VHH binders against Serine/threonine-protein phosphatase CPPED1 (CPPED1). Designs and how they scored, part 6

Target 1, 314 residues: Serine/threonine-protein phosphatase CPPED1 (CPPED1), of Homo sapiens (Human) (q9brf8)
Amino acid sequence: MSAAEAGGVFHRARGRTLAAFPAEKESEWKGPFYFILGADPQFGLIKAWSTGDCDNGGDEWEQEIRLTEQAVQAINKLNPKPKFFVLCGDLIHAMPGKPWRTEQTEDLKRVLRAVDRAIPLVLVSGNHDIGNTPTAETVEEFCRTWGDDYFSFWVGGVLFLVLNSQFYENPSKCPSLKQAQDQWLDEQLSIARQRHCQHAIVFQHIPLFLESIDEDDDYYFNLSKSTRKKLADKFIHAGVKVVFSGHYHRNAGGTYQNLDMVVSSAIGCQLGRDPHGLRVVVVTAEKIVHRYYSLDELSEKGIEDDLMDLIKKK

## First folded at step 20 (VHH)

Design c1 (from b1 with S108H)
Fold by OpenDDE, fold request of step 22:
Structure c1 (fold): chain B 314 residues (1-314), chain A 119 residues (1-119)
Amino acid sequence: as target 1 above (314 residues)
Amino acid sequence: QVQLQESGGGLVQPGGSLRLSCAASGFEFDDHWMSWVRQAPGEGREWVSSISQKGEYKYYKDSVKGRFTIARDNVKNTLYLLMDSLKSDDTAVYYCARLYYRGWTFDHWGQGTQVTVSS
């Protein structure tokens, strides 16, 4: 047990990997498994949103605490346990240097510490975590608090890539950091190709696109056409089959060639008709199946039999 | 085209009650947070209350808490504001406003309805 585990602290990515999943043990296919994906707990947003002033709001986040606690409780009840729990960014609402950031951070940490120790946490950075225009300082703060902002890990022959998508949105204040990730990503994608991984999956905060790779730029909710095309092509070339994201606070997605973009709605603030919820992702040798659950559904009924049957088939 | 039409305003004495309505059209009403904002003479527009898509969340300005109740009927595409124990300070034009995620603020409101609280 890592010193961090003994202290009730969740495992953080370090050295561009996740120690909870040793590569030496996880590089080969071992059978079907599943993981849980959440996005945008974003402590402080609901109240701020309600007032129409998100920039200056964020002084209340009791609802987000309740929702995230419910999510954690639901996850902890699942049997068998998910391989990991990934949060696809916007952990809290207060951006770097903004009021209530410390308090929101501490409350989220407290809530997440209740996640079963056997379920590693995978934390993705969003724009609220490192700023719309990240700097070396804001990235460093994130890394100190939550772990590496980009990293990879293996689970049962599947390569998972966590990316800092804010570097794709606005790297103007930290171009060197972006360059470093770019180089790293190229190396990781090369590994994916060379090792013939069972699957390669990407986690990032900002979607490549919401519905189509050819959609108009939203300037916020998707990456620019040029950027998303370049990334998509790299992913496809490397055999990446699915990209998961948050940021939109709505379920969305589409397909480009053989790449699936999956946008998951939020644990926290809902901007549309979706319930507060989590996505269950089942990984088999042949396919990746996913389904969005409301927190209530997951808490009351757990994972449906048809999905569970997929993971039982060894 | 997004349309919002407020009604129900009027002249009332302090301690009186009013019920405001807002008829919405031209968009998916149940897909949006809705709000009431008001503007008193010589003052800027201020937020009063908001309600989430299904009414799960309701928020109020501190000065109206316990007196005002926001509600919505998604079948009728109508937003309501029940105002009890009205005070002179509540005198304003009241607007129904759509909270829109693109821009992260209010993007549409109606012509407003006048509420006057006076002895």
Scores: ipSAE 0.934, ipTM 0.973, lowest interface PAE 0.4, mean pLDDT 95
Fold by ESMFold2, fold request of step 22:
Structure c1 (fold): chain B 314 residues (1-314), chain A 119 residues (1-119)
Amino acid sequence: as target 1 above (314 residues)
Amino acid sequence: QVQLQESGGGLVQPGGSLRLSCAASGFEFDDHWMSWVRQAPGEGREWVSSISQKGEYKYYKDSVKGRFTIARDNVKNTLYLLMDSLKSDDTAVYYCARLYYRGWTFDHWGQGTQVTVSS
């Protein structure tokens, strides 16, 4: 695809930052504002799941196309417009090296081109986007296609950190890349402490936990107990208020001390009874308020009045 | 304990019809995709059809599309397979199966019900 055809809506993160939000224009409090969180469009999963063969990448994804188009249309109707739309990982189903990956990627790019040009996309890497055991090559492919796998940006005095959570799940084939993210993260968390940000918010695909910091390891849907406690303690020390994740294909979450873990259900394949949906996240000077909407609900009714009042409050 | 019990198999002539049932218990039935899988004599297991939690998505193997219909009743916790225009190639043991996320495939199977299509 030419740069002109892929430009505009795809403000790819580069240099560990996002050009859609220049820091000099966004580092001062300018809220309230809101953004939309989606997760796991995962083109191909529904078909792969239906046959019991998720290793082959899924050879059709018409349902995920329809669902993601519905999500885009619902977002485009919102007024005032959200500051950005974040997709919290597992953009497509086929892992690196699996069949259908190119076609799934091309179709997702085509669908996302319909997002209102005034609403920047923020893309988070998931385990399907970089592999369960990432390598330098799989990370490079992701970065070439979608932009940096970890980066930070400011919106209205709020620091947002996007993490590659697969480095915390299985860095065995890329320990130097994990170390680079760790160093970068410590620097960003130091900035958060020093700056006294209005808020600091983390996006990562794999949740720290699903219900409680002390829960048993799931061995897939949460980070290991030692890893999640170490990360959570670093986040809390730096004043991070909330972590948003996908991956679980169900709504979940809990609180550890002052840190909220928010797990959002899928746009795509449902592993439980939640509807396909999106999460509205409202940021005020005092707090972060969020609510999950089905795609039908958001498209038909928009954002409920209590949240809209917070968005419009001055 | 997850339990799946198939019934409704039998002997039928080519062109005939059968309705298979699978009684499910021991789990939240409407929280899971369900499938039919079959095994012909001397063959491996073969996926036939799957249905989503509320029935909004239904998938069929190409060789049975248009002849078989998968359905579920979430009040009775029962999975169905309506088989029309049966052919000798459809002769097999038919299993009810549950899809589960931990292996990303089938984790529980019924005992099976024999379908025999012969003149």
Scores: ipSAE 0.531, ipTM 0.831, lowest interface PAE 1.9, mean pLDDT 91

Design c3 (from r2 with A61K)
Fold by OpenDDE, look of step 20:
Structure c3 (fold): chain B 314 residues (1-314), chain A 119 residues (1-119)
Amino acid sequence: as target 1 above (314 residues)
Amino acid sequence: QVQLQESGGGLVQPGGSLRLSCAASGFEFDDHWMSWVRQAPGEGREWVSSISQKGEYKYYKDSVKGRFTIARDNVKNTLYLLMDSLKSDDTAVYYCARLYYRGWKFDHWGQGTQVTVSS
């Protein structure tokens, strides 16, 4: 069984790393690669949303199953294979302690098991996964189910940081867990600086901001001004170039100094005009290029030639 | 300013049909889910039906499934509700409502149109 298989079907993060990517093999640049980013499959949201009662609804999620299956099929057809498939949180709709959580979880697992085994899954936690106000118990449940809630891994000289952004939103019931992540993050960012990584990329669920670092607090869809500024400055200082997120169910983003905030729309429920889709992220030595695809586009046409050419150029 | 204006209500016999319309203005209509909500005398408001931005998804209250059809025309910024096989229990004021992602709820309503089903 390949080291990648040792973590189970989902190659769950453990020990604050992802076994699918041994650091000793992945710490140096090896050439351009790409990965797929999805966000917010959120099984159950479409129906819940339709009724205007997201708190008590969500008893149907067939649409999200179909959408996620389509995403998986599209990904599996890609050649060459992406290095990994990251889901930027809100895996299911039912929050901890809510009805249908178990069933939604099992269905999502079933769907995701169809992902090619050569494509590791990277799972980010969202507010529906661990609660708007996470507790030690809800975090533990997430970790048991999906793997570590924050961790790092290397791919071809690029450092990837997965963060639990809910600790930045409301850590009131688990301040010690937040502190632990804060310390860990500082250590990781120090490593990024010391090792002169080719790139450093952050995955989290809640965006730093939607359009501008100076935008008003949304109180839900972005982090507070004070929090996002502190994080952004920390990221920039460490050389982080891109932060990817979900949560908004719309494509959005902006730039602050040399930091790119990229908010990807959802596989599942759309709150705006964006199609259900996935983001293709191409990583070269010099730059990170990304593009959002509808599921239909990706399924029917695959990745466009201009992006593929970037990957083929060694 | 967001405006929603319902029309098409009236008095109809059981088994009859009505077509409700909602004219929307003051916002990007095709960027929003739209819904019909009704309120019967002495009752609270209840969700009836919703339709996604492009009409890809349509959902109905169980009691109206098979009888009501929600539709929209994004060129005309109009929401529709076709009501067939009307029953006395369908008697209510029907409201057009916008779903808004901030707050995850209905944030705007029309004045409503009265639907009365009576023999």
Scores: ipSAE 0.900, ipTM 0.958, lowest interface PAE 0.5, mean pLDDT 95
Fold by ESMFold2, fold request of step 22:
Structure c3 (fold): chain B 314 residues (1-314), chain A 119 residues (1-119)
Amino acid sequence: as target 1 above (314 residues)
Amino acid sequence: QVQLQESGGGLVQPGGSLRLSCAASGFEFDDHWMSWVRQAPGEGREWVSSISQKGEYKYYKDSVKGRFTIARDNVKNTLYLLMDSLKSDDTAVYYCARLYYRGWKFDHWGQGTQVTVSS
């Protein structure tokens, strides 16, 4: 029985892989598909932000529950079904050791269990899920609750890499865990180069950059210039075509050579003008096409015909 | 140059009403949550109410809920606080404040407007 069957109906990554997508079934291209990307449901942030006390506030998350339920309902109505639903970090607001973390976690689990059983969840760790300065203990708590913090999986000949990007921001209290991810990542990127994957795609919470590889450092919202350049160059060499991130609570992004950085806005609290939303990501043999939808647009109108044509193109 | 200018304060009897205004300039007003914060004599600043960029979320301190209404006009770049059923413990200087996500805190304040509730 798979890890998901032994641990219930909620799939969790284990052993640096995702059992929902066995490699022996998914390593070859099988035609276009799509997935849904959300970010930053972050149960608790709206209230914490409203009072200006993001460290200790966040004792209400009713709005995030409603917004995430709306997202789940919109996803469940899609036909054909997406291959998976990825949440790109900051699942809840309360950091390790802060009040309300258990309650926020249980409410998010309850909401996510309503996702159609045929649509696997892919969960990415954010700084609120493991702390700004993660430790072995905070990483272990995340892994018990949600599954591995970094892993890879195949879908239809496409290699997906999920990274714990907090190790690139502040590994000072867990240097051996960072080293383990670094070695694992180099091995995965070597596999991507050798296999000539149809595409290779990365999910990580912290964007490499918001607009340009050469932009100024924003120590919170982007990776440092030296770190992001080294990582971007490794991704490009391995044939990675796109990195998807959250964290900014705003839509952003740009290109560096043939690598796209896509920053997706939030399901939860908006820190700018974007509506609450989800990103539809369509994968064809030739390219990766994506579009951000407000929750209302997706629920009322579904996916636009031009994207649906790409999904159904054979 | 971010500028916030409050007006509308004054002396009022208990049970009375006031409407505070805050004129904003020097930034994209509809890109920010805005707040009212007050400071009574001899006390620290106390958060009163906040409103999201488009006004879709409004939050109030429990002691003013049902009596105060926050609003904004993004055409005029103006923040409002309608205060009804005023009590003596509402006496304070009221500040307009901007929430800024780079730093996760209030980063700019107005000069304040005095509200005095006295029988």
Scores: ipSAE 0.550, ipTM 0.824, lowest interface PAE 2.1, mean pLDDT 91
Fold by ESMFold2, look of step 20:
Structure c3 (fold): chain B 314 residues (1-314), chain A 119 residues (1-119)
Amino acid sequence: as target 1 above (314 residues)
Amino acid sequence: QVQLQESGGGLVQPGGSLRLSCAASGFEFDDHWMSWVRQAPGEGREWVSSISQKGEYKYYKDSVKGRFTIARDNVKNTLYLLMDSLKSDDTAVYYCARLYYRGWKFDHWGQGTQVTVSS
């Protein structure tokens, strides 16, 4: 039993890496494989939203518990097992310093303990987890609870980058922390370029854009035009194929040159017509194929045959 | 473009019932949570009830639980509030309201319909 396993339920990211996937064992292509992406379980949001006051509501989250339990059970039924399950931010609703944050956190930890032990968790920070205006203190709290806010790991020759996208939205109370991520990211993208990774993939909570790189600023749900263009160009130059995000509570996305922006809808509260759901992401040597499933559809019918054929190829 | 038109208000005695309707147009009705909000004379607006896009989640202010029922018909783009066991404290103008994710609040309201509960 490792020290990490004895001290907690999850392998938390530490030292800008994830011990569940040692780089020395994962640097060579070993696909095809797949993973499951969820976003925005956000325990507390449904009740808060129902009253039209998301700052003062959120004292009930039984619906999000049930939805996330349903997601976990759907994932646990999958065969072959996914390589990992990533949650793309807004793990709970209560921001740092708000009521019910501890209780929401403990309930989410309890629900996630039911994930099959063979399926590592990858946790991405969202604005509700770190605050809209993060500080060194709010980042440290997140890291104690869930692990590093940004890190990288390898799976089967694919480089995955997890970013704290709140640093791109509002770094005003933590400019040194943003600068540290910027330097680290440049280093990781340089590694991706030099190694000729099979693919490079980014997870971040806030999407670069919702439909088009040239769209207007949304003033919450996308990054500013100048910021998203700079990031997208860096990603493209390094060979990043896709960015996965949540935050919008609706499915969205588009393509800029050879970079896909994929915005996935929520496990929790829906702000549009999408069902509560998860995204299946299949990685082959040639391409990355993904599809959003409702929780009911995935649980009852599993992964559709065309995706399963890609997973089982070879 | 968003239009919300309430109807069904009136004068009733205590213990009576009313059915309020709200006709919605100019937007994708089933994309939005919808709410009823009321305003008594001389008071601010008070949230009463909300319903999710497909009616899977329904929430009520404590003082109306068990007496009021929110419902929606996504074919007719209509929101309803069924009010039973009415009390004089329920006297108010009732508004149909749309929740909108940009701004995280109610962004459109109807003109309201008067409900008066008196002996």
Scores: ipSAE 0.610, ipTM 0.855, lowest interface PAE 1.8, mean pLDDT 91
Fold by ESMFold2, last read:
Structure c3 (fold): chain B 314 residues (1-314), chain A 119 residues (1-119)
Amino acid sequence: as target 1 above (314 residues)
Amino acid sequence: QVQLQESGGGLVQPGGSLRLSCAASGFEFDDHWMSWVRQAPGEGREWVSSISQKGEYKYYKDSVKGRFTIARDNVKNTLYLLMDSLKSDDTAVYYCARLYYRGWKFDHWGQGTQVTVSS
């Protein structure tokens, strides 16, 4: 779904696919290419955090508007254009049923409409978008507003999988929806293995882990040890090279066997010292190279020469 | 060990000014939002003001906007609250508090410094 069509219902991810990238045009290697990853604009969190009251919706989000507008402007200036812009969950702060959710949603839609029409938008669901304990109703609201909560698409011979990671954290009020995603995921991973894709890449909001597959359970910022190990092993078996996540509001990550877990810091509220920023992700035939940029760096200096050389390589 | 130590409280006449300080140690000070929270006699704790890691964002309870200024010095690891135009309603123990993302709340507090506004 392109940025120009963000906010239009018929141009969102639907039918477990993304019409911006028709599979018949994208099944063969056409790299190198790059995309931009942002996470956690989370309109409302800065104010909620400032008062220590994050369980409610946050009644001000002017700073997140400004930061996300800055992100959009930085992306729109990039040349050559990125293949897509993925926003890796926690689009707004107010969970279903909380005050200010409608207003935060409408403001984010307005800001995202400014993304260059030539740059498709990929939206990933976060726990704030569907609730910590999602229900069929909260998932359906997300899908009406933003598009499918899980889907796949191809770009230049690379299979991208977008997962609703809250089903791995707490499916207790929607077990049949989790089951549907599990079945679908197994089918997609089988396709990845069968086709010998150039690469396979996963987007999910909640990271498998922050530093190591063996780390202690955080009970919020990572998936439980048994869950993360099962998913990581499935991904590795299918040839997935990297998982990109947000949620932590800090840069983090590590490697488990040949799978990289990349946790990207926030456009919005920072929970540590990282600047507000975006991640440039370059896909070559051989590897996936990524770097986090502050919004100011990207706006003022663009992409550094070494990454740009990879993008331009024939 | 996380340590927060407030100072600068005292007795002040209505309309007067005070500067509170909070010396911080035992953690990466510039990695955290910091806050001032106050507690009047017989009441619960009340959030007053917060400041982001680098001081880019400052938030205030409505009743203190325009009168109080929060600031931080990340070289000296010190949090400040500059209080002007003090009113009797500002009488309270003022605490320096650290926001921590695990638990999404204030996780460490100082011992507090008393501010008393009276004639």
Scores: ipSAE 0.584, ipTM 0.842, lowest interface PAE 2.0, mean pLDDT 91

